# Ledger of designs, part 8: VHH binders against CTO1 family protein C17G9.12c

Target 1, 274 residues: CTO1 family protein C17G9.12c, of Schizosaccharomyces pombe (q9uue0)
Amino acid sequence: MLYIVDFDETITTYDTIHLLAEAVNKPEEWSVISDKYWQEYLAWREALPHSTTLTSYLPLLGGSRYLEEASIKRIEKSQYFSGLSEGALDNIVQLITLRAGFVEFINALVPDLRVSKTIFHVLSVNWSARVIEQTLLHHTDLTADLLCVHANDFDFDTSTNTTNGRILARNASSLLMNSTDKVREFRRIVQTDAVSSPLNVVYIGDSPTDFGCLQISPISILMRSNQKYYDILSRFEDVQLVDISEFPVQKAVPGKKIIYTCSDWCAIQKAFLA

## First folded at step 13 (VHH; from r1 with A33N)

Design v5
Fold by ESMFold2, look of step 14:
Structure v5 (fold): chain B 274 residues (1-274), chain A 120 residues (1-120)
Amino acid sequence: as target 1 above (274 residues)
Amino acid sequence: QWQLVESGGGLVQAGGSLRLSCTASGFTFSNYNMAWYRQTAGNEREWVAFIGTAGDTTYAKSVKGRFTISRDNAKNTVYLQMNSLKPEDTAVYYCATHRYYGPGSHYDYWGQGTPVTVSS
């Protein structure tokens, strides 16, 4: 089984990017960045045409690229994230809580991971691959050789040994900012690992950045982190939401993508690992 | 623990005015943008108005020129002045604050809502 898994609110109980911004401790500067993003986001959302299918919705999500790129440029131009030490980033790990059942699920997989019977990747739009890696290594039996994190990361200034304010891609061909970027990297991961081994692919995510991968993955799981995102998917005529307890569905409806849903990793473990 | 409490809803005749208030607690109000949303039965909540921490505002097309959002940081309160009300403005109105911390990371905190009915 090839697992490709979102991090924030899928593995974690809450988004963790706020911890990165708060570690800088300049809330007035951050509020300026956040306000501009939300003004652009709300204008973009209001202008969206109505969609009745996930297939028609996904290209519309790509229209957000300009506001996501503008946000990263504002952050970099302001140098907001300049000057963070590795220790400051590592201290964030103690503030992160994992969703119920994740540690048990991963630790049950470790024997198969060691012999390459299963493969585990994280695919995230987060800004610190380091924090993702350290969180997983701290809380689970994973070792660095069993885990691959595809995300963004802070660049470091070697002369000061602190972050230099830039955000760069890590284990990805370019920055990961939206659903289209995640689909690009999902395909790259599958092409690399599925070609070397005939594994079934499972994508697990919680938010609109995951919707493209949820559509194309052979097995797709929505972690119910936010009722808003469930509600969006439930309205689409080409999607069938099915509780993970019914996995595997015996009769597929033509023209509908099955996306399984769950609220925690215990349900996934019961369905997949029994 | 963050809380938003709306008030000021009620019944009003078309063409009339109403002012909604939303009092915030549990966070540094001046560091967060505020917004109003509304919801009619069977529909998604729709955005109505936004006010940034610097007082800059934006409005949904359907309310621009009729509604005014404002904030009083000393009272931890955001207001929605609704003028020239129409029957289609009938909804439950929600106060919200937004947190943005990166792509795909949208966090909204909501009040419990205050109902507004605009009669013909």
Scores: ipSAE 0.724, ipTM 0.901, lowest interface PAE 1.0, mean pLDDT 91
Fold by ESMFold2 at other seeds, look of step 14:
Structure v5 (fold): chain B 274 residues (1-274), chain A 120 residues (1-120)
Amino acid sequence: as target 1 above (274 residues)
Amino acid sequence: QWQLVESGGGLVQAGGSLRLSCTASGFTFSNYNMAWYRQTAGNEREWVAFIGTAGDTTYAKSVKGRFTISRDNAKNTVYLQMNSLKPEDTAVYYCATHRYYGPGSHYDYWGQGTPVTVSS
């Protein structure tokens, strides 16, 4: 199995990106950044056509890339994230809780990871690959050699050993900001690792940034972090949602992509590792 | 505990005016944008108007020129002045605030809604 897994609200119980901005603790400055994003987002959202298929919905999601690019430019120009120490970032890890069953699932997987029977990647739009890595290393039996994180990360000023205010790609060809970016990197991971061994590919995610990967992965799992996202997918004519307890489905509906659903990692472990 | 409480809804004749209010508590109001939405039966909530912390405003096309959003930070209150009302403006109106922290990191807070009926 080649596992490619989202982090926020898939591995973690709650979103962790907000913790990065809150650690800086300049709420008035962040309000300006947030407001400008929301003005642009609401205008963009109002102009969107209705979609009845995931296939037609995905290009519309891709159209939002300029919103995230503009936001990162504003953040970098303001220097909002300048001056964070490694210790400040590591303190965020202590605030993060993992979704039920994940630690058990990943620890059960470690022996196969060591001998390359299984491969595990995190693919995330998060702004701190460091926080992702430290969270996984501190809560699980994973070691650094078994873990590959594809995300964004804060750049460091070597003269002060603090963040310099820029956000850069880590283990990715460019910044990871939306569903289209995740598909780009998903394909790169599969080309590299699936060619290296005959593994089935599983993508696990929870939200619209994952919808592109959920469409193209041979095995796709939606972690039900929010009923809203389940409801969105359930209305698409080209999607079939199936509880993970029925894995593997024997009779697919023609013209529909099967996406399995679950609420925790215990269900995934029962389906795949039992 | 965050609260958003709308008021000022009711019956009004077509062509008339109505002012909605939304009073906030439990957070630093001046640090948060405010928005109005509306919802008709069987449909999703639709965005109506937005006002940022700096006082900058934007409007949905269907209400531009007829509706005005404003805020009074001393009273922790956002307003929606609705003029030249039409029967299609009939809806439950909701006050909201939104916060962005990065890709896919959206936080939304909603009021309970206040009904507005515009008679033909």
Scores: ipSAE 0.839, ipTM 0.929, lowest interface PAE 0.6, mean pLDDT 92

## First folded at step 16 (VHH; from r1 with D108E)

Design M2
Fold by ESMFold2 at other seeds, look of step 16:
Structure M2 (fold): chain B 274 residues (1-274), chain A 120 residues (1-120)
Amino acid sequence: as target 1 above (274 residues)
Amino acid sequence: QWQLVESGGGLVQAGGSLRLSCTASGFTFSNYAMAWYRQTAGNEREWVAFIGTAGDTTYAKSVKGRFTISRDNAKNTVYLQMNSLKPEDTAVYYCATHRYYGPGSHYEYWGQGTPVTVSS
């Protein structure tokens, strides 16, 4: 089984990206970045046509890329993230809570991970692959050789051993900013790290950045982090939402993508590892 | 505890004006962009107006030229001045905070809403 898994609000109970900006502790400077993003985002969202299918919705989500590119450019130009130490980033790990059942699920997988019967990847738009890695290594039995994180990361200035203000891709061909970027990297992971047929690939995510991967993965799981995202998917004519307790369904509706749903990792463990 | 309390809603004749207020407490108001939304029965909330922490504003197409958003950081209050009201403006109006921290990291806190009815 090849697991490709989102981090924020899928592995973690809450979004963790805000902790990065808060660690810099310059909230007025961050407000300038945040305000400009929201102005652009609201204009973009108002212009979106109403979609009745996931297939038609996904290209519209791709249109958000310029918002995130513009945001990263503003962040880099302002040097907002310049000067963070590794210790400052590691302190963030202590603030992160993992979703119920994740630690148990991963630790139950470790024997199979060690012998390559299963493979585990994180795929995230987060800005710190370091925080993701340290969180997983700190809280679980995973070791670095069993874990691969595909995300963005802060670049470091070697002369000061602190971040230099740039955000770069880590274990990815380019920055991961939206659903389209995640699909690109999902496909690269499957092509280069697949141990078995595509029927053994599972994608697990919680939000619109995951919707592209949820559509294309053979097994797709929506972690119900927010009812809003469930509601968005439930209105699409080409999607069938099914509680994970029914995995695997025998009666797929023709023309619909099955996306399983759950609220925690205990349900996933019961469905897949029992 | 964060709190947003809208007020100033009510019944008004078409062509009239109404001024909504939203008073915030429990957080550093000056660090948060604010927005007004509205919702009619059976529909999703519709964005109406936005004001950034520095006072920059933007408006939904349907209200531009008729509505004005403003803020008073000393009073922790955001306002919506609604002029030339139409029956189509009938809705429950909500204020909200907006803050962005990165891709997929959009933070919103909502008030309870104040109803506005515009009669023919």
Scores: ipSAE 0.835, ipTM 0.932, lowest interface PAE 0.6, mean pLDDT 92
Fold by ESMFold2, look of step 16:
Structure M2 (fold): chain B 274 residues (1-274), chain A 120 residues (1-120)
Amino acid sequence: as target 1 above (274 residues)
Amino acid sequence: QWQLVESGGGLVQAGGSLRLSCTASGFTFSNYAMAWYRQTAGNEREWVAFIGTAGDTTYAKSVKGRFTISRDNAKNTVYLQMNSLKPEDTAVYYCATHRYYGPGSHYEYWGQGTPVTVSS
């Protein structure tokens, strides 16, 4: 089984990206960045056409990439993230809580990971692959050789051993900023690992940045972190939401993508590792 | 702990005016962009107006030129002045905070709404 898994609010209980900006502790300077993002976001959102299918919705989500790209350029120009030490990033790890059942699930998976019967990847738009890696290494039985993280990361200045203010891709062909970027890297992961069957690939995520991967993965799981995302998917004519306790559905409705749903990792473990 | 309380809604005739207020508590108001939204039954909330922490404003096309958003940081209050009201403006109006922290990290805190009815 090839697991490709989102981090924030899928593995973690809560969003962790905000902890990066808060660690810098310059909230007034962050307000400038945030305001300009919201002005652009609201204009983009107002111009969106109606969509009744996930298939038609996904290209519209892809149109948001310029918002995140502009935001990163403003962040880099302001040098907002310059000067963070590795220790400062590691301190963020201490604030992160993992979703119920994840530690048990992943630790049960480790023996199969060691013999390559199973593969585990994290695919995230987060800005710190280091925080993701440290969280998983310090709180589970995963070791660095068993974990592949595809995300963005802070670049470091070798002369100060602190972040230099730039955000770069890590284990990805370019920055991971939206659903389209995640699909691109999902495909690269599948191709690289030479998966012998599409039914052996599972994508697990919680939010619109995951919707592209949820559409294309042979097995797709929505972690129910927020009712509004469930509601968005439930209205699409080409989506069938099914509680994961019913995995695998044998009589799928033609023309509908099955996306399984759950609220914790215990349900996933019962479905896949029983 | 955070609270947004809208007020000033009510019944008004077409062509009339109404001023909505939204008073905030429990957070540093001056650090948050504010917005007004509206919602009719059976529909999703629509964005109406936005005001940044520095006071810059943007408006939805349907209200531009008729509505004015403003803020008073000393009173922790955002306002929506609504002029030349039309029956189509009938909705529940919500104020919200807006904060962005990165891709997929949109923080919004919502008030409970104040109804506005514009009679023809």
Scores: ipSAE 0.832, ipTM 0.928, lowest interface PAE 0.6, mean pLDDT 92

## First folded at step 17 (VHH; from r1 with D108Q)

Design N3
Fold by ESMFold2, look of step 18:
Structure N3 (fold): chain B 274 residues (1-274), chain A 120 residues (1-120)
Amino acid sequence: as target 1 above (274 residues)
Amino acid sequence: QWQLVESGGGLVQAGGSLRLSCTASGFTFSNYAMAWYRQTAGNEREWVAFIGTAGDTTYAKSVKGRFTISRDNAKNTVYLQMNSLKPEDTAVYYCATHRYYGPGSHYQYWGQGTPVTVSS
């Protein structure tokens, strides 16, 4: 099984990317960045046509990339994230809680990971691959050689050993900012790892940045972090939502993508590791 | 602890005006951008107007030139002045906080809504 898994609100209980800005603790300066993003986002969102299929919805989501690029440029110009130590980033790890059943699930996988019977990747739009890596290494039996994180990361100033204010891609061809970027990297992961073994591929995510990967993965799981996202998917004519307890469905409905749903990792473990 | 309370809705004739208010408590109001949305039965909430922490404003095309959003940080209040009202402006109006922290990290806290009916 090749697992490609979102981090925020899929592995974690809550979104963690806000903790990065809060660790700097300059909320008035952050408000300037946040305001500009929202002005651009709302104008973009208003112009979007209504979509009745996931297939037609996904290209529209791709249009958001310029918003995130503009935001990163403003962040870098302001130097907002400059001066964070490794210790400051590690303190964020202490604030993160993991969704029920994840630690048990991943620890049960470790023997198979060691012999490459199973492969585990994280694919995230988060800005700190370090925080993702340290969270997983600290809370699970994973070791660095069993884990591959594809995300963004802070660059470090060699003279001060602190962040220099830049955000760079890590284990990805370019910055990971939206659903289209995740699909690009999903395909690269599958091409590379599927050659080494004929593994079934599972994508697990919770939110619109995952919708592209949920559409194209052979096995797709929506972690029900927010009823809003379930409701969005449930209205699409080309999507069939099925509780993970029914895995595997034997007969697909023509013209519909099956996306399995669950609320925690215990349900995934029962379905896949029974 | 956080609370947003809208008021000022009601019944008004087409061509008329209303002023909505939204009073905030439980957080540092001046650090949050605010927006108004509206919702008709069976539809998603529709964005109407946005005001940033520095007072910069943005409007949906359907209301630009007719509606004005403003804020008073001393009163923890955001306003929506609605002029030249049309029957299609009939909706429940909501205020919300807006905060962005990165890709996929959008935070909104919502008020309870205030109904507006515009008679033809």
Scores: ipSAE 0.851, ipTM 0.936, lowest interface PAE 0.5, mean pLDDT 92
Fold by ESMFold2, fold request of step 19:
Structure N3 (fold): chain B 274 residues (1-274), chain A 120 residues (1-120)
Amino acid sequence: as target 1 above (274 residues)
Amino acid sequence: QWQLVESGGGLVQAGGSLRLSCTASGFTFSNYAMAWYRQTAGNEREWVAFIGTAGDTTYAKSVKGRFTISRDNAKNTVYLQMNSLKPEDTAVYYCATHRYYGPGSHYQYWGQGTPVTVSS
């Protein structure tokens, strides 16, 4: 089984990316960045046509990429994230809680991970692969050799051992900013692991940045972090949402992509590992 | 502890005006962009107007020229002046905070809403 898993609100109880900006603790400076993003986002969002299928919705989501690129350029130009120590980033880890059942699930997987019967990847648009890695190593029996994180990361100035203000890709061909970027890297992960059958791949995510991967993965799980995302998917004519307790469904409605749903990792463990 | 309280909604004839208020407490209001949204039964919330922390504004196409958003940081209040109202403006109006922290990291805290009915 090849697991490719989102981090924020899928592995974690809450979004963690805000903790990065808060660790810098310059909220007035961040307001300038945030305001400009929202002005651009709201204008873009208003121009979106209605979509009745996930297939037609995904290209529309892809149109938002330039918003995130512009945001990162503003952040780098302002040097907002310059000067964070490793210790400051590690302190963020102590603020993160994992979603119910994840620790039990991943610790149950570790024996299979050691012998490569199962493979586990995190795929995230988060800006700190370091925080993701340290969170997982701190809270679980995972070791660094069993974990691969594909995300963005802060670059460090080696002379000061602090962040230099740049955001770069880690274990990815380019920055990970939206659903389209996640699909690009999902396909690379599948090809790199030499897995010849997509039927042994599971994608787990919670939000619109995951919708592309949810569409293409052989087994797709929506972690129900927010009812609005469930509602969006439930209205698409080419999607069938099924509670994970019914895994594996054998008689899918033709023309619909099955996406399993659950609220915690206990349900996933029961379906896959119990 | 965060609270947004909308007021000023009601019944008005087409062509008329209403002024909505949204008063905030429990956070540093001046650090948050604010927006108004509206929602009709069975539909998604629709963005109406946005005001940044520096007072810059943006409007949805359907209300531009008719509605004005403003804020008073000393009173922790955002306003929506709604002029030349049309029956299609009938909705429950919500104010919300807006904060962005990165891809997929959109933070919005919502008020409970104030209903507006525009009769023809």
Scores: ipSAE 0.861, ipTM 0.938, lowest interface PAE 0.5, mean pLDDT 92
Fold by ESMFold2, fold request of step 19:
Structure N3 (fold): chain B 274 residues (1-274), chain A 120 residues (1-120)
Amino acid sequence: as target 1 above (274 residues)
Amino acid sequence: QWQLVESGGGLVQAGGSLRLSCTASGFTFSNYAMAWYRQTAGNEREWVAFIGTAGDTTYAKSVKGRFTISRDNAKNTVYLQMNSLKPEDTAVYYCATHRYYGPGSHYQYWGQGTPVTVSS
């Protein structure tokens, strides 16, 4: 099994990206970045047509990349994230809560990870691959050689050993900012990891940035972090939501993509590792 | 601990005006952009107007030219002046905070809403 898994609100109970801006502790300066994003986002969001299928919805979501790219440019120009130490980033890990059952699930996988019977990747739009890595290495039996994080990351100034204010791609061909970017990297991961060992692929995510990967993965799981995301998917004519306790579905509905749903990792472990 | 309290809704004739207020407590109001939304039965909440922390504003197309959002940071209050009201403006109006922290990291805290009815 090749696992490709979102981080925020999928592995973690809550969003963790806000902790990055809060660690700098300049809330008035952050307000300038936040306001400009919301002005652009609300205008973009208002112009979106209604969609009845996931297939037609995904290109519309792709339009959001421009907004996130503009935001990163403003952040870099302002130097908001310059001067963070590795220790400051590592301290954020202490504020992160993992979703129920994740530690047990991943620790049960470790023996198979060591012999390449299964492979585990994190795929995230988060701005700190370091925080993701440190969270997983600290709280689980994973070692660095068993884990690959595809995300954005802060760049470091080697002379000061602090962040230099830039946000760069890590283990990705370019910045990861939306659903389309995740699909690009999902395909790259599958091509590199499945060629010599044809593993079945499962994607697990919780939100619209995951919807592209949920559509194309052979096995797709929605972690129910927010009822509104479930509701969005449930109204699409080309999607069938199925509780993961029914995995694998015995009778598929023609023309619909099966997306399994669950609320925690205990349910995933029962379905896949029983 | 955070609180947003909307007021000023009610019944008004088409062509009339109403002024909504939303008073905040429990957080540093001046650090948060604010917006008004509205919702009719059976429909999703619809964005109406936005005001940034520095006072810059943006409006939905359906209300531009008729509605004005403003804020008074000394009173922890955001306002929506609604002029030339139409029956289509009938809805429950909500105020909300807006904070962005990165892709998919959108934070909104909502008030309880104030109903507005515009009779034809």
Scores: ipSAE 0.859, ipTM 0.937, lowest interface PAE 0.5, mean pLDDT 92
Fold by ESMFold2, look of step 17:
Structure N3 (fold): chain B 274 residues (1-274), chain A 120 residues (1-120)
Amino acid sequence: as target 1 above (274 residues)
Amino acid sequence: QWQLVESGGGLVQAGGSLRLSCTASGFTFSNYAMAWYRQTAGNEREWVAFIGTAGDTTYAKSVKGRFTISRDNAKNTVYLQMNSLKPEDTAVYYCATHRYYGPGSHYQYWGQGTPVTVSS
């Protein structure tokens, strides 16, 4: 089994990206970045047509990439994230809570991970792969050799051993900013692992940045972090939402992508590792 | 505890005006962009107007030139002046905070809403 898993609100109980800006603790300066993003986002959002299928919705989501690029450019120009130590980033880990059942699920997988019977990847639009890695190493039996995180990360100034204000791709071909970027990297992960051995693929995520991967993965799981995302998917004519307790479904509706749903990792463990 | 309380809604004749207010408490109001949305039965909330922390504004196409958003940080209040009202402006109007922290990290806190009815 090849697991490709979102981090924020899928592995974690809550979004953790805000903790990065808050660690710098310059809220007025951050307001400038946030305001400009929202002005651009609301104008873009207003112009979008209504979609009745996930297939037609996904290209529209991809149109938002330039908003996140512009945001990162403003952040880098302002040097907002310059000067963070590794210790400051590691302190963020202390604020992160994992979703129920994840630690048990991943620890149950460790023996199979050690012998490559199962493979585990994190795929995230988060800006700190370091925080993701340290969170997982701190709270689980995972070791660095069993974990691969595909995300963005802060670049460091080697002379000061602090962040230099730039945001770079880590274990990815380019920055990860939206659903289209996640699909790009999902395919690269599958192609790499499929060359070495065949595995069945599971994608697990919670939000619109995951919708592309949820469409294309052989097994797709929506972590129900927010009812609005469930509601969005439930209205699409080409999607069938099924509680994970019914895995694997034998009665698929023709022409619909099955996306399994659950609220915690205990349900996933029961369905897959019973 | 964060609170947003809208007021000023009611019944008005087409062509008329209303002024909505939204009063905030429990947070540093001046650090948050604010927006107005509206919702009709059976539809999703529709963005109407946005005002940043520095006072710059943007409007949905359907209301530009007729509606004005403003804020008074000393009173922790955001306003929506609605002029030249049309029957299609009939909706429940909500104010909300807006904060962005990165991709997919969008934070909005919502008020309770105030109903507006515009009769033809």
Scores: ipSAE 0.860, ipTM 0.938, lowest interface PAE 0.5, mean pLDDT 92

